# VH-VL binders against RecQ-mediated genome instability protein 1 (rmi1): the designs that were tried, part 17

Target 1, 235 residues: RecQ-mediated genome instability protein 1 (rmi1), of Schizosaccharomyces pombe (q10160)
Amino acid sequence: MNQTTTLSTELTELGVRVQNRWLQSLLDYLAKKHSTGANTTPQLVMQYLVASDIRESTTSEGAAPYIVSEQHNVRIENTMLLQIVRVREIGISIVNQLEYLNDLEELKKLKGQKVIRLVHDESGDEEQNDDDGLTEAQDAVQKGSELKKMCRLILEDSNGQRFWGLERKPIKGIQLSTKLGTKLLVKNVLVRRGVLMLDPNNTTILGGSIEEWDKDYFPKRLIEELKGELSKTKA
Below, E stands for the ipSAE of ESMFold2; O stands for the ipSAE of ESMFold2 at other seeds; V2 stands for 0.75 times the mean of E and O plus 0.25 times the DockQ between their complexes.

## First folded at step 3 (VH-VL)

Design z3 (framework fv_roconkibart; at its last look DockQ between E and O 0.35; V2 from the best seeds 0.00; counts 0 for: pae E 2.5 > 2)
Fold by ESMFold2, look of step 6:
Order: C-alpha cells, then structure tokens, then sequence
Structure z3 (fold): chain C 235 residues (1-235), chain A 122 residues (1-122), chain B 112 residues (1-112)
C-alpha cells in the first residue's frame, strides 16, 4: 500500500475521510520539508486537518446523509465530521452575556496596561504591584467563565450543509469563547425537528479553527452580533 | 489576531551567545513551522532555518549548522533561537516568521515578528 | 545554494505609474509536485517584511489588486500597475524549493 492509501485508511478509522488531493498536497509539502515522507503519521496529518476548512480537506462520506432540517426523530448512527460556524448561549439573557463579555474586554485592557507600566517602571528594586483592579477584573472573568447553561451551534459538514446543534448536556469545550471552525466528531446523534441533539457521549471535540472565520471574533465581533440580536428583539 | 512578538534588543560581546524569543498568539502554535531569518544593517534577508513546533524537527542552513539552535516552549507558544560564538558580522536584526499551510495549501511566510536587533561589539 | 538575482536594485517611479521587478534564479524553482515556491515580500521603511505574493502569482489576503506576479521556471516578475505612496520600500523575492531558502538582494522602490 502506498503512503496516501495507508494514511487515508488510518484517518478513516478515526472518523475522518480526507480528500485525496488535499492529502497528496499536504504529503508533497511535508516531503519537501523533510527528507522522508515515510515518517508522516495520522497525528501529524490531523495537526493540519483541524486547522483546515473541511469543505476542502474532507469528502462527503463524513457528511450528513440527508437534509438535516427536514428530519424528525431519526438517528444518525454514522460518525460525522463537522465544524462549528457559530456558538450561542441560549440559557442566559443576551444582556447578561454582554455584561460578561464587556468584563472580559476590561480584563484584557487592564492586563495590557499592567504590562506596559511594568516595562516602563524605573522605580528599581520594589515589590510587585498589588493591582486590585486587575484582580477584580480577573474575578469577573472567572465568574463569567461560569456563564454557561446551554449552547446552540451552527454546524457545517464537508458538503457545506449547515444545521443546528443543541447541547442537551454540557459539553466541556463548547462555550461562547470556542473558536470558530472547531472540529467535532458526532456519532449516534438523534435529530429532532431538524436539530442535532448533542451531548458528551455523542460528541468528541477535535479542536482547531478556521483562521479566516475566527480572527478578531471573540469577543468584539460576538458583542456586535449579540447587540444586533438584542436590537431585533426590541424593534 | 495572529501575532508574533519577539524579545528586545541585545548587545553582546564577541564569543558570547544570544537567545531570541518569539511568542505566538492568535493561532494554534503547533500547526505551523517557525522560520528564522536575519538582516544585517542595510543588507538583505538571510534564512537561518526552521523548527516544527509539533514534532521538534529542525532544519538549519549549512552556514549556521553547529552555531544555531532552535528550541520551543509549547506551553507558552514560544520559539527560541540561540546563536553561539558570536562575531561582529552576526550584528543583524533577527526575525521569526510563521510558515503557513492552510486549506488551499502552502502560503509562504505570512506573519513575521517585529525583529530583534542583536549588536555584537566590544 | 540557489542564487536569486533581482533587477533593478533601485527603482524610482513616478506616482501613479507602473513598476516592474525581475527576479531570476540560478536553477528551476519547480518542485517535483509541480509547485513553484517563489514568493515576494515587501519591507516598508522601519518595518518587518510582509508577504505580498506566494507561489509566483497568488496574492496574500489584503494585498491590493494592483500587485501581480508572473513567471515560470527561473524567470519571475512582480508588477505594480499603479504605484502609490504606501508602496515605498524594499521588495524581495524568495525561493523555498531548495535548501537553503534564499532571497534576492532586494529592490528599493521610491517615488520620483
């Protein structure tokens, strides 16, 4: 068996069906970088795959088997590879979410100020500054990290079909700060009223992101999107 | 945002060593090779080598083999370049750069650090 | 080592006029996969280099349409259809097909 076929088989065992042309291009790149491509492992391929757009890197064999929005009370036994397009917290008011996100932005600003001040401080041999403002902002972030009740996801498969996923039980790693393009393996999932019913037993987080989607998103673009959603409710 | 932030300028004597840091943020540090370049004052760019932050594999340009070492601290998304047995002609600005490979394939060095001036003088 | 030769080394251009920079390699940059790893970078005054063009002709995200790359094998060209003030700096071609990776000497583009 050649390297491409061997790797493709190994990746399929992990639930990932790579596009042959994508895998070959990656292997050509790795061969140029390293004198031997024989040392390429499925784990190394996954490093690049989770950072990819699965519409380019994977085949429809790992996609949803039908139009999900048209289904009710069916179970998809097969493993699907999906990427997260959006995350929304639906169990906490938008106003409270905005307050949480503003607190995170304040913490980020305060940390930056502390770093700059420490760099320019010529006061010599002094004890470290006890910054009550930073500690208070960090406490808000810590408490705000508990702003998790129930997320609804927009998911996308290798064919570009987008559909809803509802978190029935908390899944560690799914939260407002989850990177856009994060890869999931979803197996044996119930579809109700066109929505995938997700829980920790049917969902495995592979990680990654799509850089073009995720850049400058959390928290600034998310805040703007939530404000727009709040305005529609009031309008 | 994707960013590479390097350590500050250094002044060294001939025969010493220097270690330049390059901290990555805004992307998965282990997904892309880190390259190192240098640029002597008023001169062009010179490639020194790369390190794969996932595997730790390195490639050094022959000119620097035996004097340069690339290392990592993946827990803080930081790459390091150490150049030993410094001499006056090692005075240069040293750069780190991410080698990007995305869904559409290879895209060269898309993000560079701000540069670190290393001055070697008595 | 593959020698990358740029021409011209100094390129004064009237604002709004086209500019062209040549880059020649001492051996073919076509890798066995068919890819040609020839790239262009711009270093603006006081800044680090930034990617303009990768693999001969592909613009990096956010690079204006007035920049274009072409060429094959050993001969490559970067063109600017209409030079603007922000285009001032030193342009480098780089090959990544053969180790060690090598850069051209740079072409300093200046207005007037």
Amino acid sequence: as target 1 above (235 residues)
Amino acid sequence: QVQLVQSGAEVKKPGASVKVSCKASGYTFTSYDMNWMRQAPGQGLEWMGWINPYSGDTTYADKFQGRVTFTLDTSISTAYMELSRLRSDDTAVYYCAREYYGSSGYEAFDIWGQGTLVTVSS
Amino acid sequence: DVVMTQSPLSLPVTLGQPASISCRSSQSLVYSSGNTYLHWYLQKPGQSPQLLIYEVSNRDSGVPDRFSGSGSGTDFTLKISRVEAEDVGVYYCMQGTHYPYTFGQGTKLEIK
Scores: ipSAE 0.472, ipTM 0.758, lowest interface PAE 2.5, mean pLDDT 86
Fold by ESMFold2 at other seeds, look of step 6:
Structure z3 (fold): chain C 235 residues (1-235), chain A 122 residues (1-122), chain B 112 residues (1-112)
Amino acid sequence: as target 1 above (235 residues)
Amino acid sequence: QVQLVQSGAEVKKPGASVKVSCKASGYTFTSYDMNWMRQAPGQGLEWMGWINPYSGDTTYADKFQGRVTFTLDTSISTAYMELSRLRSDDTAVYYCAREYYGSSGYEAFDIWGQGTLVTVSS
Amino acid sequence: DVVMTQSPLSLPVTLGQPASISCRSSQSLVYSSGNTYLHWYLQKPGQSPQLLIYEVSNRDSGVPDRFSGSGSGTDFTLKISRVEAEDVGVYYCMQGTHYPYTFGQGTKLEIK
């Protein structure tokens, strides 16, 4: 068995069906960079794969077996490798999401300016610093946590078919800041009204991104997209 | 934005050393090799070598072997090139450039720094 | 070292007319699995080089389709189908197959 066939078999055991042409090109590059040759592992290949466009790097065996938008109450039992095209929070108003994102952008500007502030000691009349009553957005920024309730995703398979995924239960790692092109393994997923019903038991986050999609996206371009969506809802 | 920002111009005497910095922003610094080039005034480009920011591995062009050192500070996403025992013919603009292997495979040097003029005068 | 030879070194062109730049290497640029690491860069006046074409014929994102690359082995060509004012600068071919990586001498494109 040659190296390409062995690696392809090992990657399939991890849930990934790699396009032979893509793998051979990667192995060529790795050999050029390591003049003595490196023993390439499936784990090393996965590092490059999660940064790839799966339409070019993987085969249709890992794609959806039919047109998902036409299905209701069916199960896709096979493992699919998918990439995230877009993330939207649908359990929190667009206005509150924009507040959160603008607060993050303001915080980023302050760090870039290297602002130094004095720490105030407590006095005999102690000023209360507890701020109960923060908005949900302000609370998330203060805690350093994500603004999250329920996300809907645009997902794409190896064939370029795009379809919706809905979190039925929150999946850690899926939030507004999730990088575009993040790779997911989805297994035994129910399809309802053309939408994949995602939960932590059927979804594994592999990570990665597609840099061309994600470049300068969060939070600035996401803010612009949400503003556009809000404008379209005005009558 | 994805960009590489280099340190400012330097004036050095023969025999001295110079250290040029290259700060990356807008991408994962450790994912891509950093290459260094130079360009003497009015002349063409010359490759000096690369460093892998993940492993620290380096490759230097033979011409510079023994005089050039590439280093990193990954905590601030910065690469450094130090050239020692400077001569007047080391006067050049020095560039860093990212070597990109991305969504469509290998894409060569897709992002370059603005350049750093190093002048060596006696 | 692999020598990269460009011709012409100076290329005055009338706006709207085609331009062609040749690049020849002293060794084959095909690597073991068939990839050819031959790239083209443009350095506009006062700017850093920018990538135009990677691996012989692939345009970098945002590069106009009036730029095309071709060739194989040791002989390569960059073509501009209709030269525009923004195309002024020095064009370099570069090989990344053999260490050290090497550049051609450059071709200065000017509007006449």
Scores: ipSAE 0.542, ipTM 0.773, lowest interface PAE 1.8, mean pLDDT 87
Fold by ESMFold2-Fast, scan of step 3:
Structure z3 (fold): chain C 235 residues (1-235), chain A 122 residues (1-122), chain B 112 residues (1-112)
Amino acid sequence: as target 1 above (235 residues)
Amino acid sequence: QVQLVQSGAEVKKPGASVKVSCKASGYTFTSYDMNWMRQAPGQGLEWMGWINPYSGDTTYADKFQGRVTFTLDTSISTAYMELSRLRSDDTAVYYCAREYYGSSGYEAFDIWGQGTLVTVSS
Amino acid sequence: DVVMTQSPLSLPVTLGQPASISCRSSQSLVYSSGNTYLHWYLQKPGQSPQLLIYEVSNRDSGVPDRFSGSGSGTDFTLKISRVEAEDVGVYYCMQGTHYPYTFGQGTKLEIK
C-alpha cells in the first residue's frame, strides 16, 4: 500500500485518476508474480488501465467539475479521460461505407479459406503458389484503402456519462476500425452545441479496448449497425 | 475473435533448442500478460513462467531458469518461448495462455493457444 | 513450492448425477489482500485447457451454472450438479497466490 499514494499522485498529474481499490488489486497481481515483489511505474499501470473499463478502474473524485450539454463555444480546460463507445464516418455516405466494409468482410472470409487450404496442402497436396501474390495485394488494399474523411464519436467518462465528439481535424488512430473502448485524454477542448471538438492538439490516443464491446465488432457488427441506420433514414 | 495461435509441432535431438511462437489476435497484445505452460504426454500441467508484453519483464520458474527465454515481437503481436539444451524429458505439449487482469480480481488464464508438441528424441 | 493435491484422480459418474472434485493446497492460498487465487480448468480430450472457475467461486463467461466452486484457505471443491456428456475430460485446480504457480495432478471425469 506504501506505493499506492505515490502512483496515484503521478497518474493524476497525467490526467488519470485511478480508483484506490483497482490500483491495489493491480499491485496485488504484479507482486505475486515475483518472489521478491515488483517495481511498478505509472507507465506499467497505464498498460493495464487501457484494457480496463474506466467506469471500474478510474474515478472523477477530486477532478475539477465540467458540464457538457448544449453549451456552445465553451472551453473545458480540465483533462478528461474518455473511452470510445462508437465511431462513425460522417463524411462518407453509409452506402459507400457498407460497400467498403462488405469487401473487408469478404476479404476476411477469403483469408480463412486460404489458411484451411494451406494447412491441407502442407499435408502433402499440391501447392497454391499464385494465392500468395493475391493475399499480399489484398492485405495492401485492406490497409491502404481505409475510408476516412471525418469521424464522429460517442465517448464515455468514468461515471458512464456519454458525450459526442467530432474530429475537427484528422486524428491519427481514429477511424472506423478503431477498437471500442480505446482510451483518450482530451484537454482544453472546445464544446460546440454539446459536442467535443477534437483535434491532434487537444486529443491524445492512449490505445486499448474493452474486449466485451469490441468482440466481433469490426466489420461484422458495424455492418449490421449501419444497415439499421440506413433503414431508418429510408423510412 | 480473441485467439492465440501457436507454431507447429517440432522434433528435436537432445542438446538442441526449440523456439515456439504464439500469435495473438482480436485484442490489444500489450495489455494482457502471457504465461507459458507445458504438459508431458499423459501428465499434468506445469507452469514455466510469465512475460509482460508491454515492459518485456519476465519471471521464469526456477526449474527452467537459465534454459528458457521469453521474447516478443509486438509489431506482429507474437510471443516466443525458446527452450535450450533439450532433454528427452522436455517432450511435451507447450501452451501459451493469456492472463486477464479484468478489473476486480479476474486474474486467470482465460484464453489458451492450441498447443505445440515438441518431441525430443535421439 | 506449493503442492496441489486433487482427489479423486479418476471419477466415473453416471450421466445426470452430481460430481465433486477436491483440491487441497500445502499452504494457505489467501493473499495478503484477502483474495484467494484458486482456479479450475477443464481439458477435454485432444483440446487445450479452458477456464471454468476463477478465484474459488466465479464462473467464467459461458460456463453453465451447474458448475460451482467453493472452499477457503487450503481446501477447495468443484461441483457439477448434473453431469452431462460434454463434461468429460481432465479437471485441474491451480494456485496463483504463491510463486511459482502450480497445478494439481488432474482428475479424469468419465461417464459410466
Scores: ipSAE 0.540, ipTM 0.753, lowest interface PAE 2.1, mean pLDDT 84
ESMFold2, look of step 4: ipSAE 0.464; ipTM 0.754
ESMFold2 (binder alone), look of step 4: mean pLDDT 92; pTM 0.945
ESMFold2 at other seeds, look of step 4: ipSAE 0.520; ipTM 0.778
ESMFold2 (binder alone), look of step 6: mean pLDDT 92; pTM 0.945

Design z4 (framework fv_roconkibart)
Fold by ESMFold2-Fast, scan of step 3:
Structure z4 (fold): chain C 235 residues (1-235), chain A 123 residues (1-123), chain B 112 residues (1-112)
Amino acid sequence: as target 1 above (235 residues)
Amino acid sequence: QVQLVQSGAEVKKPGASVKVSCKASGYTFTDYWMNWMRQAPGQGLEWMGWINPYSGGTTYADKFQGRVTFTLDTSISTAYMELSRLRSDDTAVYYCARHDFYEGYSYGLFDYWGQGTLVTVSS
Amino acid sequence: DVVMTQSPLSLPVTLGQPASISCRSSQSLVYSDGNTYLHWYLQKPGQSPQLLIYKVSNRESGVPDRFSGSGSGTDFTLKISRVEAEDVGVYYCMQGTYWPYTFGQGTKLEIK
């Protein structure tokens, strides 16, 4: 039985169209890594897909139509698979965001030192769960400063087309700390001046990231990007 | 049919405050940002700041920071601009204008404007 | 602040003839995202300003094709291919690249 054909069909039912070459490479990798006949499920493939670059891992059938600034009040009925390139908070001034993020950066350094000590005292397997974000530190800072009002996203499709998405209504899981490369399924979306109007009813967060994009990004590199943007807007 | 209707002309004494209203209709109030501009008699346009009706978030131009406050009443689709400690040089026509969500920022793309409110500050 | 300078300040034009308005910014209006946030607004006598052209060359919906915008960096031009009576008013260029957003001083177009 051709495993790639079977998995491709099953993944399509989940809303994801994978490149056959990418899928075959993944199956070859899994066979080598486990050195025995691994039972590969669509769920396991999805774990790798959400960590991939969809320009390489998925087909154009899931791509967005060409979206331009002149498209206003147009609805795109089709389901699009997109990955997040950048997240910005547009309901709060950059100055206030930088104050919050600098505080978070310092808190993250303090929490990171404590986490490293705990991991050293216990199993290294705990490290992966602890490295899934500093939620405790983030919660502590958020209680002292509100940072989520309205996010604007730079989104990318399987063909590398980039365009704007605006959080029209709060979407759980979309915030400045959302990992770069996070995958979204967007369906039945309204376009205004070339911007996708996102809300919980038309947006499904699949999760994941692209490690190359997200490494050391939040809050360190985000702070540097915002400082640069602030300088240019006031020049 | 998008319409922004502003409150009527005001005459104020120096040191007083004025509150101008801007009532929106023909669209979902929270979908678009509201910007405020003014124009002194015979002079050009000057940007004052914006408010996001969905979140209540505001940005003020430095010249007006500390004297201007933007507020909302979403139940009646109305934005307000309050300018305090009025001076004679605050005499101007004040405009509200809708900002389309082009790239998610207010970069001067104002597609609909209110009719303007003349505020005269005289002793 | 970015200074926006328009020329001419007064533009008398014969009906049916072309008109051209220049706008110069004190610094480049190319933002870090690669976009140029230079827009043109028209204020007709006794009316509020209205958007004509956004991001240098894009016509707003409902604006006649006789209006066109061009330019790059610091030099921009608004052209009207054949002036009609309804085109009378004050034209403003405006930059949204830098805070605070600033307008040119305006160009008054009048029919002769």
Scores: ipSAE 0.000, ipTM 0.437, lowest interface PAE 14.0, mean pLDDT 80

Design z5 (framework fv_greziprubart)
Fold by ESMFold2-Fast, scan of step 3:
Structure z5 (fold): chain C 235 residues (1-235), chain A 125 residues (1-125), chain B 112 residues (1-112)
Amino acid sequence: as target 1 above (235 residues)
Amino acid sequence: EMQLVESGGGLVQPGGSLRLSCAASGFTFSDYWMQWVRQAPGKGPEWVGLIRNKAYSYTTQYAASVKGRFTISRDDSKNSVYLQMNSLKTEDTAVYYCTRHDFYEGYSYGLFDYWGQGVLVTVSS
Amino acid sequence: DIVMTQSPLSLPVTPGEPASISCRSSQSLLYSDAYNYIDWYLQKPGQSPQLLIYLGSNRESGVPDRFSGSGSGTDFTLKISRVEAEDVGVYFCMQALYTPYTFGQGTKLEIK
């Protein structure tokens, strides 16, 4: 077996079926960059894959079947590789979500002002004082992380098909701040009215993102999107 | 299995009234928003109006061309939706379709996922 | 109202050849949930319209994989990779973003 065949086989064991052209391009890139030395590992390929668009990097064998609203109580037993297009919190009012997100923006502003003041007063060399500002921001974010009840996802497969996923039980790592383009493996999932019923037993988070989708998204663009949704709902 | 059957069409003079009925079967009718769409001879479809389900208080919306003249209602116990047409004009001549609005948990998956066979309404002297 | 404009209005195609239909909206159909609220319908001669594609690119159940929808914002395309005799009819795009929901003028696909 050559290198691409060996890696493809090993990645399949991890639930990922890569496009041969994509894998070969990655191997060529890594060889020129000299970042991996003599051999590329499946783990290194996964690091690049979770940052990719699965419509370009993976095969249709990992795609979802056609999912339509008429499908109620239908089970998809096969493992699907999906990427997150959007995350919405449906268990918390949009007003409360906007308050939380605006508070995050204000906290970031206060943190910036505090760092500037410290640099102004001192010289900017005091790393511990900068860390104190970061710790304060992190504590506020951690407190706000309780703002999670039930997320609804827009998911996309390797063929570009989009459909909904509903968090029926809390899944660690899925919340409003989850990066767009994050990869999921979903197996043995129940479909109700075209919506995938997600829970920790059928969903594995691989991580990653698509930079083009996620750039400047959280919380700024999310706030804009939620304000639009709130306006439409009030009609 | 799933069916939408329209009835009540016919010939009527300008200024007259007509009531269309649409009987649904094969799905949980009360969960769905229902819509009326018409198609004039040789033309494309034109949206007439919609009626939401109980969760949205059976609210209705209408195209400007029929607002004030047409009324949509429903009876979930009979799995039926109705279109009451008053002050009919020659421009209302069309095949009228009863259609289902597809949604789940507040998301619309698209409109008009299922259409009835249609019923002809001719407004002429 | 949102105006939907289709081109071409008439599309003669040889069986087995690809076909493309364009649809343009007078304002963006891309919503904050990242979906384009555009559907595509086919009306075969003597029949009611039937849903082919919903929310931009999703095929309705039972629709052959030779049909695909693409585009974003105001410019959309319905493609048939290989036209078959059963595909004859009038194709309509429709915006589902705001009431009143509006349809394009229609594209009549005919076998030549």
Scores: ipSAE 0.000, ipTM 0.436, lowest interface PAE 15.1, mean pLDDT 81

Design z6 (framework fv_mosunetuzumab)
Fold by ESMFold2-Fast, scan of step 3:
Structure z6 (fold): chain C 235 residues (1-235), chain A 123 residues (1-123), chain B 112 residues (1-112)
Amino acid sequence: as target 1 above (235 residues)
Amino acid sequence: EVQLVQSGAEVKKPGASVKVSCKASGYTFTDYYIHWVRQAPGQGLEWIGWINPYSGNTKYNEKFKGRATLTADTSTSTAYLELSSLRSEDTAVYYCARGDYDYETGYSYFDYWGQGTLVTVSS
Amino acid sequence: DIVMTQSPDSLAVSLGERATINCKSSQSVLYDSNNKNYLAWYQQKPGQPPKLLIYWASTRESGVPDRFSGSGSGTDFTLTISSLQAEDVAVYYCQQYYSTLTFGQGTKVEIK
């Protein structure tokens, strides 16, 4: 009881409001897993929280207000806890993204699911330039860098409300390989046409994932989803 | 004693919606999740989703997203399943079942079940 | 999704004899961090809802007769009825709760 109150208060200071039932269940689990002498810190609770579904682990106090497409130039002052449902790169064509992802999938197969950074001649050969026949996708894979220009997210709050987020300025940790279920704290964010305008100043990445959502997702299921999206446009 | 009592049988036309209720008694309604499972005639069991009555939060099987809506009323200790855009293949017995929350997976086994509600979808 | 496959689809057993039902998952339902198998067994009689028999692969639910036992780990699980009684005639389902929730297709147990 006293430990649950103390932990809940400390987590609230970190921007996270947990459900008492979820927290008590976690404490019971940790006590059984570690038997005697288990000491639960806010940091340990956060480790488990970022791996949880916030619809289950947190209260509606951290949820977004009702967001609709008619809302334009509305600012949400309060801090919201959100989880990532999907990431899309909208600054790069789907064809180029598929080239990158297929190459990455092949590299993972060859190296036992390990991606090896290939930085052998990044600046050594002046004949090896951007004009050396490499696409943006091929260049990214070869250099071990993420393919990234501008991401659009589907975000979900503790009440299960889903809405769009757009990366207006690069946010470190947001890219196609970002795990599904990753937790974000978003504060003082501008809403334009129902879309949250995200940048490094209003977005803090807490990390984590939801295993059920992210299992076998990158790059296999992402490739399948993008092929489906490409077939609908059929330029 | 723990009991989950469901509403009576429904007959609906294709395209209609149905709302099934599940009234809990014998325990603290907000301490457990309510899951919904269906069983088509002569077929196996298929999970639809769960609701946490404490928070109102829900999780759905991907197959039912956009068609199933789970709600709960804590003042009456009653959970609801609403299924829209009914098709003949939605003909089934619909069960509510009580489950605890396992923090590692978010899923559980079911220790108590409702008696079932037969929903028949026919033209 | 994890696919649960039961065998056999049906079996006929004489009263007092042993009944064995197998359940196989398409991937492991053993959680490494807690060393638990996320598997349950249910009994369903005609016109009735399923009834929980076993959870965590081998833990018997309170009130379930000791002739029912569960065993196995990872991907291969077994439900055993050591001495079949008349009231045990039913369809039996295995269920995983490791990743989402999926059930086996069921095994019908009948008296010979």
Scores: ipSAE 0.000, ipTM 0.460, lowest interface PAE 12.1, mean pLDDT 84

Design z7 (framework fv_polzastobart)
Fold by ESMFold2-Fast, scan of step 3:
Structure z7 (fold): chain C 235 residues (1-235), chain A 124 residues (1-124), chain B 107 residues (1-107)
Amino acid sequence: as target 1 above (235 residues)
Amino acid sequence: QITLKESGPTLVKPTQTLTLTCTFSGFSLSTDYMGVSWIRQPPGKALEWLASIYWRDDKYNNPSLKSRLTVTKDTSKNQVVLTMTNMDPVDTATYYCARHDFYEGYSYGLFDYWGQGTLVTVSS
Amino acid sequence: DIQMTQSPSSLSTSVGDRVTITCRASQYISNYLAWYQQKPGKAPKLLIYAASTLESGVASRFSGSGSGTDFTFTISSLQPEDVATYFCQQYYSYPYTFGQGTKLEIK
């Protein structure tokens, strides 16, 4: 049994079916970069797998069946490997989301400064306004928490098929800041009108990203996308 | 209403560079999950995919045409531009631009709306 | 590259007839196959995607079937307006590739 065959078998036990060509290319790369003839573990391969495009790195055995909007109350019992194309928060208005993201971007700019100039005024300010009406976005930024109620995902399988996934119950790690290309294992999932009903019991987050998809995305490009979607809604 | 329309020269001399512009309306290449592709068809022959550009500025070129192809977009003008260098008489074809609809959740190469096409003749 | 082979290259038949065109991929493409109709002097029109799904506004007499490598396109009852060249296309992998086309004519 060669190294490629052994690793493929072990990766299959982890829910991932890799293409032999991709795996061999990775092993050749690792031999050149780190160590010639070193023992490569399934865990090390997984680190590279979750940073890959599964359309190129994995086989169709982990793909979804053909999913259509006419499929209602259909269960997919098999385990699928999917990657996240987009995350949208549908439980919070786009206006509130934009407020949160703009506040977050400003906060990132401030934290990037090595020299901060603050004016201290000890004269005693006039307190005429007591604003108790913080938006959900402002509240989340103040608490250092991410804005989250219910996410809808665009998911992609190893064959390039795209379809919707909806958080039926909150899943830890799924939010607006979730990196594009993040890998999920989904098993025993209910399909309602072509949408995968996701919850913590049927969804495992493997992590990762696709750098080309995710670079410069959060929050700057996401803000641009949401502004465009808001404009279409008002039209 | 979704429309696409090609524009550019209809006659190109051998060795010259072809520049074609696709002007579109009814969707955005900055905020929608859309792509625009260039596809050509020599008279009486099959369709050949040339290049695609996506809303994130991801670009894909047909490997058989080497480095001859460049595709760019101008989001503010709703335009996609194809540049093809070193034109040859065999490049004589009708050139189309077409949209990929990502919103419906299917793959990248599904062309749901097409421009009318522009015939480009390469001759001296 | 994935090669797409269509059969037949041309077909002549009568109004009301059932028309069948086949398309074969050189490698596995699941159901990532589309069918286009191109009338003389016009741009192609998407008829079918995902091997068997009708595009919105397309007449029900058009249908598709198949998966993996072998695919079939059918017109259940040919109409005069169906005179066109029909192309299959795989969208499983870059570069996207089309079949050579089947020219359909009426006697």
Scores: ipSAE 0.000, ipTM 0.419, lowest interface PAE 15.3, mean pLDDT 81

